# VH-VL binders against Coenzyme F420H(2) oxidase (fprA): the designs that were tried, part 1

Scores and structures below are computed, not measured.

Target 1, 148 residues: Coenzyme F420H(2) oxidase (fprA), of Methanobrevibacter arboriphilus (b1a7s3r263to410)
Amino acid sequence: VTIVYDTMHYSTQKMAHEIAEGIMAEGYDVEMFFLHEDERSEIVKSILDSKAIAIGAPTINDEPYPSIGDLMYYLKGLRFERTGIKRKAVTFGSMGGKGGTPASLGKDLGEYGFDVVDTCEVYYVPDEEENKACFKLGQKLVEEAKKI
Below, numbering starts at 1 at the first letter of every chain, in headers, positions and changes, except where a header shows other numbers; antibody chains aren't numbered by Kabat.
ipSAE, averaged over its two directions, is called F for ESMFold2-Fast, E for ESMFold2 and O for OpenDDE. V2 adds 0.75 times the mean of E and O to 0.25 times the DockQ between the complexes of E and O.
Where letters were taken out, [cut] stands.
Atom coordinates printed by the task and the answers are left out, and those that the model quotes come from them; centres of patches stay.

## First folded at step 4 (VH-VL; framework fv_dargistotug)

Design s10 (from a9 with heavy chain A33G, light chain P95Y)
Fold by ESMFold2-Fast, scan of step 4:
Structure s10 (fold): chain C 148 residues (1-148), chain A 120 residues (1-120), chain B 106 residues (1-106)
Amino acid sequence: as target 1 above (148 residues)
Amino acid sequence: QVQLVQSGSELKKPGASVKVSCKASGYTFTYYGMNWVRQAPGQGLEWMGWINTNTGNPTYAQGFTGRFVFSLDTSVSTAYLQISSLKAEDTAVYYCARSRYTYGYWFDSWGQGTLVTVSS
Amino acid sequence: DIQLTQSPSFLSASVGDRVTITCRASQGISTYLAWYQQKPGKAPKLLIYGASTLQSGVPSRFSGSGSGTEFTLTISSLQPEDFATYYCQQLHSYYTFGGGTKVEIK
């Protein structure tokens, strides 16, 4: 399973780590990529080799973080809708205002050929219940991916 | 406040069985795996294996297969170490310690230890 | 499996001394190494993880360095409460502990 995220204030990073813990608790390996740090070619390769992905970004001015938009453009170009399998996906992110980025990303991933099983969005920094929700999101992603 | 509280000391005869408990509190039990570590008198620390508290699947280090069994009672957030057919060489303090599932994670909380003495 | 060798096994020191303990891995483990302190009759306490990151609440006189196969734990100015046995642990392939270094009073 592949997790890709970007963040400005680290709350989305905390969510990514909790999702990864949920995946690993189910006995599966995870590759995690931070868009600001990691090479896009490695991220794309990991996604192509995965049955499931999780994509995270904060909401800025009611829009996704710019680096996530760039990644989404490449995912669209891969034409997953033409493959014989529907990879599972979840989206996540933090917000400080209106929000909606995880839902927006999920809609786009669905158009690109992914089966989006859930989303998770938190206001500012995730609290204990929200951390638990992220952990469970990772478990749910793996449970759904087993059906492929 | 995270706590791992282990059962009290045990004195056993060779050939007997012992079951050590490790009760967790202050965190969500299934979010961390539970590790077992042995320390013979005057010796260093030896990792015995771990159990995934979410799946119940144990992994044993080489040398700790057969007579050693890791188990759980998730309803009371407790992990167990059972040693069967006890030998004098099993005399040691047994520790439980938690770790996250993430690759490369460390043991951030430990039980106080349980002394198991095997003597005739 | 990955073996860890600690040196020295025993170390005599005085309060205020700079103490250095070395841990060698049988193969490359990047920075997947932790250090623990154990006082007589007590459970080990995490000091450092990721080779160089101090655990919350651990005094700044403790520091860790190294990567690959050679790692060092340093206590810059030894205090009375620091007399203990120290263990390294590799986190790269499950877990293996070093043999320990006992820091004794001179």
Scores: ipSAE 0.006, ipTM 0.627, lowest interface PAE 9.9, mean pLDDT 84

Design s12 (from a9 with heavy chain N54R, light chain G50A)
Fold by ESMFold2-Fast, scan of step 4:
Parts: structure tokens; sequence; C-alpha cells
Structure s12 (fold): chain C 148 residues (1-148), chain A 120 residues (1-120), chain B 106 residues (1-106)
């Protein structure tokens, strides 16, 4: 399973970490990528080799963080709908205002050929209940991926 | 506070079996993997493997397959290390240590260690 | 498995000295490196994780740096309670430890 995220104030990173913990708790390995520090070719290779992905970004000025937009445009070009595998996906993110980024990313991933099983959004910094929700999101993602 | 409390020292003869316990408290047991680390007298630290506390699946480092068994009793938040057919080379302090499940996560809490001495 | 070469294996220093310990990985491990302190007869204690992040409660005289294959632990002003063996650990794959550095106060 591949997790790709970007973050401005660590909230989305904290969510990514809890999702990864849920995945690992179910006995699966996870590769995590931070968009500004990791090479896009490695991220794409990981996604192609994975049955499941999680993509996260914060909302800035009611829009997704720009680096995630660039990744999404690249993923659109890969035409995943033409592969033999319909990969499972979840989206996540933090917000300080209106929000909506995880839902927007999920819609786009569905159009790009992924089976989006859930989304998760948190106001500012996740609390204990929201950390548990992210952990469970990771578990749900791998349970769905087993069906592939 | 987070605590990992291990069972007391053991003196065994070659060929015997030993079971070391590591009881966790102060956190949700199944949120963390439990690692086992060996340290022979005067030697450095050697990772033996980990056990997934939610699934019960153990992973053994090379050299620790066969005679070594990791197990759990989640009802009492306890992990176990069993060594069968003990050899003199097994004389060491055995530590348990918790980590989160993701790779790259450090061992932030350790048991006090259990000395296992194998001699005739 | 990934090998960690730690140097020096032993050093003796005076209170107030700056102490540097090096850890070299056989392949790139990004920042998936931790440092532990082990005092005689005790379990190891986490000092630094993610190569450079100080664990809560650890004195600020300890610091870590590096990424990839070259890592350093520094004690800026050695104290008497710093008599211990220090270990690096990689967490990029199945964990492995360096050979340890024994620090003795003169």
Amino acid sequence: as target 1 above (148 residues)
Amino acid sequence: QVQLVQSGSELKKPGASVKVSCKASGYTFTYYAMNWVRQAPGQGLEWMGWINTRTGNPTYAQGFTGRFVFSLDTSVSTAYLQISSLKAEDTAVYYCARSRYTYGYWFDSWGQGTLVTVSS
Amino acid sequence: DIQLTQSPSFLSASVGDRVTITCRASQGISTYLAWYQQKPGKAPKLLIYAASTLQSGVPSRFSGSGSGTEFTLTISSLQPEDFATYYCQQLHSYPTFGGGTKVEIK
C-alpha cells in the first residue's frame, strides 16, 4: 500500500501516520511519500506496484495544496482505467476553513480509474477520536484491497 | 505512564526451554508492535524480530527461526518469547521494546531486560 | 540486511568536552536512524529519532545530524552521567544496530 501526502502544518502528516499504523496493524507493508521531498518517478512506481493507495492534502484558500494537484494531473495521464487492476483508494486531509479537499480528490481518483472506498477530513489538528478514525480508515483500505 | 515489565532472571541447563514475559501497561496494547532484542554478555544489541500485537503474526530476524517463538496474550497485554532446546550461546539479556507498526518508527519504551543463563 | 558501522568503538573524555560519534550505513536509509544510550546494567534509552529529533526529556546537549548513509551524534558538553555506551539503529528495513561506542569520563 502506498500513501502519498503533502502538508503545511503537520496535521495531514499526522493523519497519514495514523492511516499507515492501521495498515501495518493488519499485517501489510506501507510506503509513505512526502511530495516535496520524494521523487515523482518513485511515487508513481509505488502506486503502479500497489493494490491500494491513500492520498492526502490540506485545503488552502478552499483549494487543494498545489503539489497534490500536480501529482493528480500526472496520475490522470497514466490511464489507470486501462489496467487489469482497479486499485482501492482513500483520501484524507486537514482544513482550517471550508474544506472539501478529500472529497474532491476522491471524485478525481474515481474518474482516473480507482475504486475510492472512503474519505476522511479533520478540522485543524486531529483529536483522539479522529486519530482512531484514521487508524480504522487504514484498516478498511486493506480489507477492501484483499478483494482484488 | 507507559511501562514494559519483564519476568525475572532464569538459570537453565542446556536442552531446557524458557519462556520470558513482557507485560505492557499505560497504553493500548494493540496499537504497537512488540520487538525482542538480545544482548549477549559484553556484546552489543541484536534485533530478534517483532510480533504484530493485533494479528499475532511474528516476524523473525535471520538466525532466530526454529527455536524461538513470539506469542501474545492480549487479554493481559503480555508478549512472550519462548526459547526451546537451550544452548550456551543463548546466554544473554533479552529485552522487549515497543514500536509503532510503520517502518522507521523508533523503540521509545523498553522492558528492564531478562537475564537468561544457560549452563550445566 | 543493512550494516551499521559505528566509530569510534571507545573514547575517553573530560567533563565539558564535545564528543562526536559517527554511524555509517551500508546503503541509503534516509533519516530512519535512531540513537540510544545504555548505562551499565540498564535497558537502552531512546535519545534521538528520525536522525535529528530529540526525544522528550533528553538534555539539549545531545544532538543528531545526517541523512542517507552518514550520521553523527554529538554531546556538546559532556557530563558525568553521560558515562554509557551509545548505539545507532537503522529502521529503514528490518532493524539493525551499530556496534556501540563506549564513552568513559576521564
Scores: ipSAE 0.006, ipTM 0.557, lowest interface PAE 10.2, mean pLDDT 81

Design s13 (from a9 with heavy chain N54Y, light chain P95L)
Fold by ESMFold2-Fast, scan of step 4:
Structure s13 (fold): chain C 148 residues (1-148), chain A 120 residues (1-120), chain B 106 residues (1-106)
Amino acid sequence: as target 1 above (148 residues)
Amino acid sequence: QVQLVQSGSELKKPGASVKVSCKASGYTFTYYAMNWVRQAPGQGLEWMGWINTYTGNPTYAQGFTGRFVFSLDTSVSTAYLQISSLKAEDTAVYYCARSRYTYGYWFDSWGQGTLVTVSS
Amino acid sequence: DIQLTQSPSFLSASVGDRVTITCRASQGISTYLAWYQQKPGKAPKLLIYGASTLQSGVPSRFSGSGSGTEFTLTISSLQPEDFATYYCQQLHSYLTFGGGTKVEIK
């Protein structure tokens, strides 16, 4: 399972870690990539080798983080609908204002050939219940990926 | 109680390497990022970067790439800062400070600081 | 990179005085700003985060305000233990500290 995220705020990173813990609790390996630091070619290779992905981005100044847009453009070009399997996906992110980035990313991934099973968005900082929801989101992603 | 305890002062020659440690206790180590902050004698605070304590992935501020390496030993809840090819301008107190992975980067707990002096 | 300008860089005050320190950001940072206090030979201590939220254990005489590009730290009635250097820090894009404001006794 591949998790890719970017953030100027720790909230989206915390969500990524909780999702990863949920995945690992089910006995699966997870590869996590921070878009600002990691090479795109390595990220793409990991996604191609995975049955499930989680993509995270915050909403900053009521706009999506630009690096995520760059990644999404390349994912569209890969034509995952032609790979013979329908990879599972979830999207997640934090917001300080209008929000909507995880839902928007989910719609795009659906168009690109992924089966988007859920999305998760939190205001500023996830509380205890929202942390648990992220953990369960990781478990749900794995449960859905087993159907492939 | 949350504590960050740093290693003792270091006196090094130009060109040498130094490794500063920051041992955490009183909380779940992997739930908080570890930041490094430099303060040259008589100067202000300068953020160097942070390391993700769960993944081990470091992020460096501009000016601190190359000679500076952040690393971890999660089994003993310790973060490390290594500086190679030391220069006189590296003389400073180096602080570790934890921050949450939630909203913002404020540093709610700090180490006591490690003085690194580089002189011939 | 976001620049933070603190003013004044130095001030002299007496016990009981109201003091105000200003921090200006080179671009909008919403409320992603923190304030720290540093005494000589000691590590900094968090006073305020989110521009106006007082850290647990910090005396109520400290308060923060502001949003966007203009922020202030106010000490309503200065006490002997408050003589220190104060730093603002922006939390919006990477991290930068202001230059510091040294508060000395008159």
Scores: ipSAE 0.000, ipTM 0.497, lowest interface PAE 13.1, mean pLDDT 79

Design s14 (from a9 with heavy chain N54H, light chain T53R)
Fold by ESMFold2-Fast, scan of step 4:
Structure s14 (fold): chain C 148 residues (1-148), chain A 120 residues (1-120), chain B 106 residues (1-106)
Amino acid sequence: as target 1 above (148 residues)
Amino acid sequence: QVQLVQSGSELKKPGASVKVSCKASGYTFTYYAMNWVRQAPGQGLEWMGWINTHTGNPTYAQGFTGRFVFSLDTSVSTAYLQISSLKAEDTAVYYCARSRYTYGYWFDSWGQGTLVTVSS
Amino acid sequence: DIQLTQSPSFLSASVGDRVTITCRASQGISTYLAWYQQKPGKAPKLLIYGASRLQSGVPSRFSGSGSGTEFTLTISSLQPEDFATYYCQQLHSYPTFGGGTKVEIK
């Protein structure tokens, strides 16, 4: 399982941590990438080799963080709907205002050939209940991926 | 270039307090967690915990709650480790080390270490 | 929580030798394992992350392998500057370190 995210503060990173914990609690490997620092070719390679992905981004001024747009463009070009297997996906993110980025990303991934299992959005910094929800999101992603 | 520079060695009596500093430069301080690692003389490395540099929230490993306090001054990109009611068994080199995550990400830069000696 | 056991604790080898150090985890940690080198009186230095990825600036004679519970650090041709203690670290949960392996050149 591949987790890719971007964040200007720690909120979306905290969600990525909890999702990774949930995945690993089920006994599966996680590769985690931060778009600010990690090489995009490594990210794409990891996604191509994975049955499940989690993509996270904050919503800034009602728009996704710019680096996520670039990643989504490459994922669209890969035409996963033509591979004969429907990879599982979840989307997540934090918001300080109107929000909507995880839902928007989920819609796009569905059109790109992924089976989007769920999305999760948190206002600013996740509380304990929201941390638990992210953990469960990771577990759910793995359980759905087992069906492939 | 990334640098973590720690305060100088300390010699303290049992029952005293000490505050070790770790000043960061060469990167955005709030993008990385700061970890604290202890090494007693002739012993191995022991992770003490980390502090979220964005929120200021600390997480302590088992055995490092109570007398140990992690804190931050974001305006000067500095993390602090305070040890109260010092005991002889606190004698060790204390390191700060940065990580993007304590979970999944490695400690890619370390401070030079601060020797704290507790003796009467 | 997660215990790491390194073997051997002490190793003596000659310049040019191939050296292998093993790290075993008490539970599965996937590839969330790093290797560090510590020279006497100095801070640890990251060598390998993600079980097998070489840190920038680290000589290619160092390599890592393994996943799950069994991990290996290999130095293909030991050099004098490799006299050091080597530590594995798991990052699957709250970080823990192995006990260290001291490598002495004969």
Scores: ipSAE 0.006, ipTM 0.524, lowest interface PAE 13.1, mean pLDDT 81

Design s15 (from a9 with heavy chain N54Q, light chain S30R)
Fold by ESMFold2-Fast, scan of step 4:
Structure s15 (fold): chain C 148 residues (1-148), chain A 120 residues (1-120), chain B 106 residues (1-106)
Amino acid sequence: as target 1 above (148 residues)
Amino acid sequence: QVQLVQSGSELKKPGASVKVSCKASGYTFTYYAMNWVRQAPGQGLEWMGWINTQTGNPTYAQGFTGRFVFSLDTSVSTAYLQISSLKAEDTAVYYCARSRYTYGYWFDSWGQGTLVTVSS
Amino acid sequence: DIQLTQSPSFLSASVGDRVTITCRASQGIRTYLAWYQQKPGKAPKLLIYGASTLQSGVPSRFSGSGSGTEFTLTISSLQPEDFATYYCQQLHSYPTFGGGTKVEIK
């Protein structure tokens, strides 16, 4: 399973880690990439080798983080609908005001050939219940990926 | 525009309690986390924890769990730090500071500080 | 917790000097590092975040660099108003501050 996120922010990074814990609790390996630090070619290779992905970003000025937009544009060009494998996906992110990034990313991934099983958006910083929801999101992603 | 105003200095005896306030103005209170930072006389800065202003859920750094309580009154855009069973080592300036969730943790606005002196 | 070590803990310099303060983390923190200036009797003021991004309103003589475990704050031409203590802060996990560097101007 591949998790890709971008943030200079605690909240989206914490969500990514909780999702990873949920995945690992089900006995699966997880590769985690931070778009600000990691090379896009390695991220794309990981996605191509994975049955499931999680993509996360915060909402800034009511728009997704720019690096996520670049990745999404590249993923569209790869034409995953031609691979014969409908990979599972979840999207996640944090917001302080008007959000919508996880829903927007989910819609785009669906159009690119992914089966988007859920999305999660947290207002501000995740509390204990929201941390549990992110953990469960990771478990759900893996359970759905087993069906491939 | 953005302003964090803290309550005045306090002089307390060991064993007493103190409640420090931090009143926010110039922004939507619930859009930012509120952090608490301690600075003992002549010492450096020590992060105590934060409170989620939307949910009221506090997170405490190691060493600040038992006697320290973060709370809110969103109707007046105010955060509170309560310290019970005061000890001499609690003597410090206590700061509140806001941080954005979407842009990261850095504390872009600070209160002026509240000096709490614990003396017999 | 992630430990931050600042060096030097104290320095004295003349107006116009180039001043360098270093901050070392006990483990990798990427670029999740901020610098604060605290003048005597005042609250800290954010100078730099993301290791190298200057906060609005901060003079251009201040700059930050580094990633991972080694970071530097530079004041290119020290001014009288720069008399202060400087703190680094990591933001990769629960925030921790360095011990501070007190800058005294001769």
Scores: ipSAE 0.005, ipTM 0.513, lowest interface PAE 14.0, mean pLDDT 79

Design s17 (from a9 with heavy chain T55R, light chain H92N)
Fold by ESMFold2-Fast, scan of step 4:
Structure s17 (fold): chain C 148 residues (1-148), chain A 120 residues (1-120), chain B 106 residues (1-106)
Amino acid sequence: as target 1 above (148 residues)
Amino acid sequence: QVQLVQSGSELKKPGASVKVSCKASGYTFTYYAMNWVRQAPGQGLEWMGWINTNRGNPTYAQGFTGRFVFSLDTSVSTAYLQISSLKAEDTAVYYCARSRYTYGYWFDSWGQGTLVTVSS
Amino acid sequence: DIQLTQSPSFLSASVGDRVTITCRASQGISTYLAWYQQKPGKAPKLLIYGASTLQSGVPSRFSGSGSGTEFTLTISSLQPEDFATYYCQQLNSYPTFGGGTKVEIK
C-alpha cells in the first residue's frame, strides 16, 4: 500500500501516519511519500505496484493544494483501467476554512479508474477521535483491497 | 494512564509449561503491537518477537519458535506468552512491551516483568 | 540480524560527570535507534527514539546523536537517579539490543 501526501502545517502528515498505522495493524507494508521530498518516478512506480493507495492534501484558502494537481494529472494519463486491477483508494486532508479537497480528489480518482472507498477531512490538527478515524480508514482501505 | 500489568512469578520443574499474561489498560489495545522481551539473570535484553493485536498474527525472533507461543484475548485486552517443555535455560524475567506498527519497535510502555524460574 | 556493540560495558562515574555511551551497528540503520534505561529490579524505560528524539518526561540532560552505524547517548550532568544500565536498540529490521552499559557509582 502506497500513501502520498503533502502538507504545510503537519496536520495532513499526522493523518498520513495514523492511516499507515491502521494499514500495518492489518499486516500490510506501507510505502509513504512526501510530495515535496520524494521523486515522482518512485511515487508512480509504488502506485503501479500497489492494490491500494491513500492520497492526502490540505485545503488552503478554500483551494486544493497546488502540488497535488500535478500528481493527479499524471495519474489521469496512466489509464489504470487497462491494468485489469481496480485499485482501492482513500483520500484525506486537513482544512482551515471551507474544505472539500479529499472529496474532490476522490471524485477525480474514481474517474481515473480507482475504487474510492472513503475520504476523511479534519479541521486544523486532528483530535483523538479524528486520529482514530484515520487509523480505521487505513484498516478499511486494506480490507477493501483484499477483495481484488 | 497506559499500564501493562503482568502475572506473578512462577517456579516450575523442567518439562512443565508456563503461561505468562500481560493485561493492557489506558489505550486502545488493537492500535499497538505487543512485544515480548527476555532477560536472563545478569544478562541483557533479548527480543523474542511480537504479536499483531488486531489480527492475532505472531512473529518470532530466531531461537524463539516451537516451544514459545504468543496469543491474545482481545475481549480483556490481554496478551499471553506460553513456554512449553521448560528448560533451565528458560530461567529469566519476561517482559511485555507495546510499540506502534510503523517505523520502529521502540517500546514506550513496558510491563513490570514476570520472573520464571526453572529448577528441580 | 543486525548486531549492536555498546562501549564501554561498565562505567564508573560521579554525580555531576558528563557520561557518553557509544553504540555501533554491524550495518547501516539510518536513525532507527532507541535508547533505554533500566534500574535494578525494574523494567526498561524509553529515553530516546529516532536516534535523537527525547521521549516525553525524560530530563533534558539526556541527549542522543548519530546516524548510520555510530550512535551516542550523552548524560550532561549525571544525577543520583541516573545510575542504571543503558541499552541501545535498532529498529531497521527485526529488533536487536546492544549488550548494555552499566553506569556505576564511583
Scores: ipSAE 0.016, ipTM 0.632, lowest interface PAE 7.3, mean pLDDT 82

Design s18 (from a9 with heavy chain T55S, light chain G50R)
Fold by ESMFold2-Fast, scan of step 4:
Structure s18 (fold): chain C 148 residues (1-148), chain A 120 residues (1-120), chain B 106 residues (1-106)
Amino acid sequence: as target 1 above (148 residues)
Amino acid sequence: QVQLVQSGSELKKPGASVKVSCKASGYTFTYYAMNWVRQAPGQGLEWMGWINTNSGNPTYAQGFTGRFVFSLDTSVSTAYLQISSLKAEDTAVYYCARSRYTYGYWFDSWGQGTLVTVSS
Amino acid sequence: DIQLTQSPSFLSASVGDRVTITCRASQGISTYLAWYQQKPGKAPKLLIYRASTLQSGVPSRFSGSGSGTEFTLTISSLQPEDFATYYCQQLHSYPTFGGGTKVEIK
């Protein structure tokens, strides 16, 4: 399972870590990538080798995260809808004002050939209940991926 | 001008509880997280966690769950730290400090600190 | 948690000296590192953020450098008011502080 995220504050990073804990609790391996620092080619390679992915980004008012857009563009170009396997996906992220980034990313991934099973969004920084929701999201992603 | 003003020193016996306040002024309270930092006598700084001032939701660092509770009263721009079942090792100066919700943001304003002494 | 190791833990210096304090992170933290000054009985005061950006109002004799795992705080010409304990803090994950460096007069 591959987790890819970018973040402007701790919340999306904390969500990514909780999702990873949920995945590992089910006995599966996880590769995690921080878009700001990691090579795009390595991220794409990891996704191609995975049955499930989680993509996270914050909702920001005036500064788009170009790295997420760049990744999504390449995922579209790979034409996953042509494969015999529909990979499972979840999306997650934080918001400071108007939300919707996880839902928007999920819709795009669905169009790109992924089976999007759920999304998770929190306001600013996740609390204990939201952390548990992220953990459960990781478990759900693995449970759905086992159906492939 | 941004200020964080904390309540006065406390002297408590083991098993008692204490509630420290941190009153903010000079900025929009809900635009910044409130962090809590502990410093035991002669020791360094230790981050305890933060509270989301917009949602009221706390996050605790490992080691600061159970007996420690972060809360807010947004109507008076005040954050609280409550410690129950006090132990001698809780003796420390407790600081509040604000940070933006932007990733990697620093603690640009601090309260003056509240000394909590737990002594038998 | 990410561990921060400061060296030295203590140093003696004279007014006018150049003072250098090092902070090492147990894993890469990019430039998400801040430096604080704490005088006895006082709250910490932010000096530098993003490894090398000087906080408004802080004297220019203070400077920071580094990226990844190795960071340095430099005071180019120590003044009487600079005798204090200095702490580094990483902000790449849940915040952690270094053990502190106490700068005392000779």
Scores: ipSAE 0.000, ipTM 0.507, lowest interface PAE 14.5, mean pLDDT 80

Design s19 (from a9 with heavy chain T55Y, light chain P95W)
Fold by ESMFold2-Fast, scan of step 4:
Structure s19 (fold): chain C 148 residues (1-148), chain A 120 residues (1-120), chain B 106 residues (1-106)
Amino acid sequence: as target 1 above (148 residues)
Amino acid sequence: QVQLVQSGSELKKPGASVKVSCKASGYTFTYYAMNWVRQAPGQGLEWMGWINTNYGNPTYAQGFTGRFVFSLDTSVSTAYLQISSLKAEDTAVYYCARSRYTYGYWFDSWGQGTLVTVSS
Amino acid sequence: DIQLTQSPSFLSASVGDRVTITCRASQGISTYLAWYQQKPGKAPKLLIYGASTLQSGVPSRFSGSGSGTEFTLTISSLQPEDFATYYCQQLHSYWTFGGGTKVEIK
């Protein structure tokens, strides 16, 4: 399972960690990428080898996050909808004012050929219950991926 | 439940060596870097460096090269700090704390600390 | 290495007081700053990260602000359990801590 995320205030990274721990709890390996630091080609290669992905990005008013848009453009170009096999996906993210980025990303991934099983968004920093929800999101992603 | 459990206090003579352990549980050990932080009696926090738990590569802050060695045993999710040729100035509480591999991340979980006392 | 200067080094305050602690960085660190609380004999506890984001479980009377080189931690109405030493930490180029601010009972 491949997790790719970007973050400004580390909230989305905390969510990524909880999702990863949920995946690992189910006995699966996770490969995690931070878009701000990692090479795009390595990220795409990991996604191509995965049955499931989790993509995270914050919804920060007036903050440009070109890295996530760039990744989505590459995913669109891969034409997963033409393979006849739908990889599972979840989207997640935090917001400081305007919300909706995980839902928008989920819609786009669905159009790109992924089977989006859930999305998760939290305000600012996830609380204890929201961290638990992220953990469960990782478990759900694995359960859905087993069906492929 | 994330826990970092450190070894017990040590009383050593100058010139001896000490090895402090930090055992992690409740998370995937290799997904977080392990940091070491020193606090001398009555003093503030001083970052000593970190070790990449996935590849095993240590990075030492300026002033903590030579006598200080970070290592780990991934099979038991444990990180180690070894101090050789102990000096009185090494007397301090030593903490381990986890963070992401990326430089921009905070220390969200800490060990309870290990007091190392160096005296004759 | 990036140096962090905290002021004041100590302050005496009463329950209910508004307390402000300042942290100044020797170079720009954007919002890569965290605040920790340390009580005597205990390990530090994360309060705030990203300069202004409150850690889960931390009371709302704690707030952080600032960017670049000037940062503040504010406790709007000091409670008995808040008497502790507070540290800022930069996370822009590895990790360094400020000298600490001890908040003691008046």
Scores: ipSAE 0.000, ipTM 0.473, lowest interface PAE 17.6, mean pLDDT 79

Design s20 (from a9 with heavy chain N57K, light chain G50E)
Fold by ESMFold2-Fast, scan of step 4:
Structure s20 (fold): chain C 148 residues (1-148), chain A 120 residues (1-120), chain B 106 residues (1-106)
Amino acid sequence: as target 1 above (148 residues)
Amino acid sequence: QVQLVQSGSELKKPGASVKVSCKASGYTFTYYAMNWVRQAPGQGLEWMGWINTNTGKPTYAQGFTGRFVFSLDTSVSTAYLQISSLKAEDTAVYYCARSRYTYGYWFDSWGQGTLVTVSS
Amino acid sequence: DIQLTQSPSFLSASVGDRVTITCRASQGISTYLAWYQQKPGKAPKLLIYEASTLQSGVPSRFSGSGSGTEFTLTISSLQPEDFATYYCQQLHSYPTFGGGTKVEIK
């Protein structure tokens, strides 16, 4: 299972860590990447070798970070919709104002051939209940991935 | 608050078996792995392994395979360490300690320890 | 397994002294190192994690530094309650502990 995220602040990183804890609690390994443009080949290799992915990004004035946009454009080109395996996905992120990035990313991943299980967005810093939701999101992702 | 409460001291003869318990409270049991650490009299700390509290899968450090068994009773948030065919060299204080699942996370809460004495 | 070597194994000090304990790893462990304090008959207590982050509730006279293979725990002004055995622990792979440093009253 592959987790890829980008963040300007701690919030999306904390969500990524809780998702990873949920995945590992189910007995599965996690590769976690802080998204950089120069890491694309490693991230893509990890995704191709995984049955499940989690992608995270913060929302700032409804604009995606260039690194997230670049990754999404590349994933579109891989044509996962033409494979025999429909990989599971979740999206997550934090916001400080108008949100929508996790939902938008989820819609795009669905069009690119992924089976999007769920999305999660929190306002600023996740509280205890939101941390528990992220942990459960990781468990849910693994549970769904077992079906492929 | 987080608490790990272990069972009382044990005095056993060589060849016997012992089962040490570690009861957790104050947190969601399955969010943390449970580690076991041994300390022989006058000696340092030695990590024995951990158990995934959600799946029940144990992982043992080198030297703690065979006679040592980690198990759980999730209905009462309790972890167990069983030692079979006890030897004098097993005399030690045994600690349970919690950590997060990813490697790199520290042991922020410890049980009070259980002294197991093996003598004739 | 990654081995940790602590030095000194034993030291005598007086209240008010600055105490320094070193932990050396057999291979690079980044900052995946923690320090524990153990008093006689008690369980270890976490002092420092990620090499230099002080655990909540631990007095500010304790500090940690280092990365890679060499790490240091410092007590800036030793207090009576600080006489204990100190252990380093690496968390880069299967956890291992240093041999311990016993700090005794002079």
Scores: ipSAE 0.013, ipTM 0.635, lowest interface PAE 8.2, mean pLDDT 82

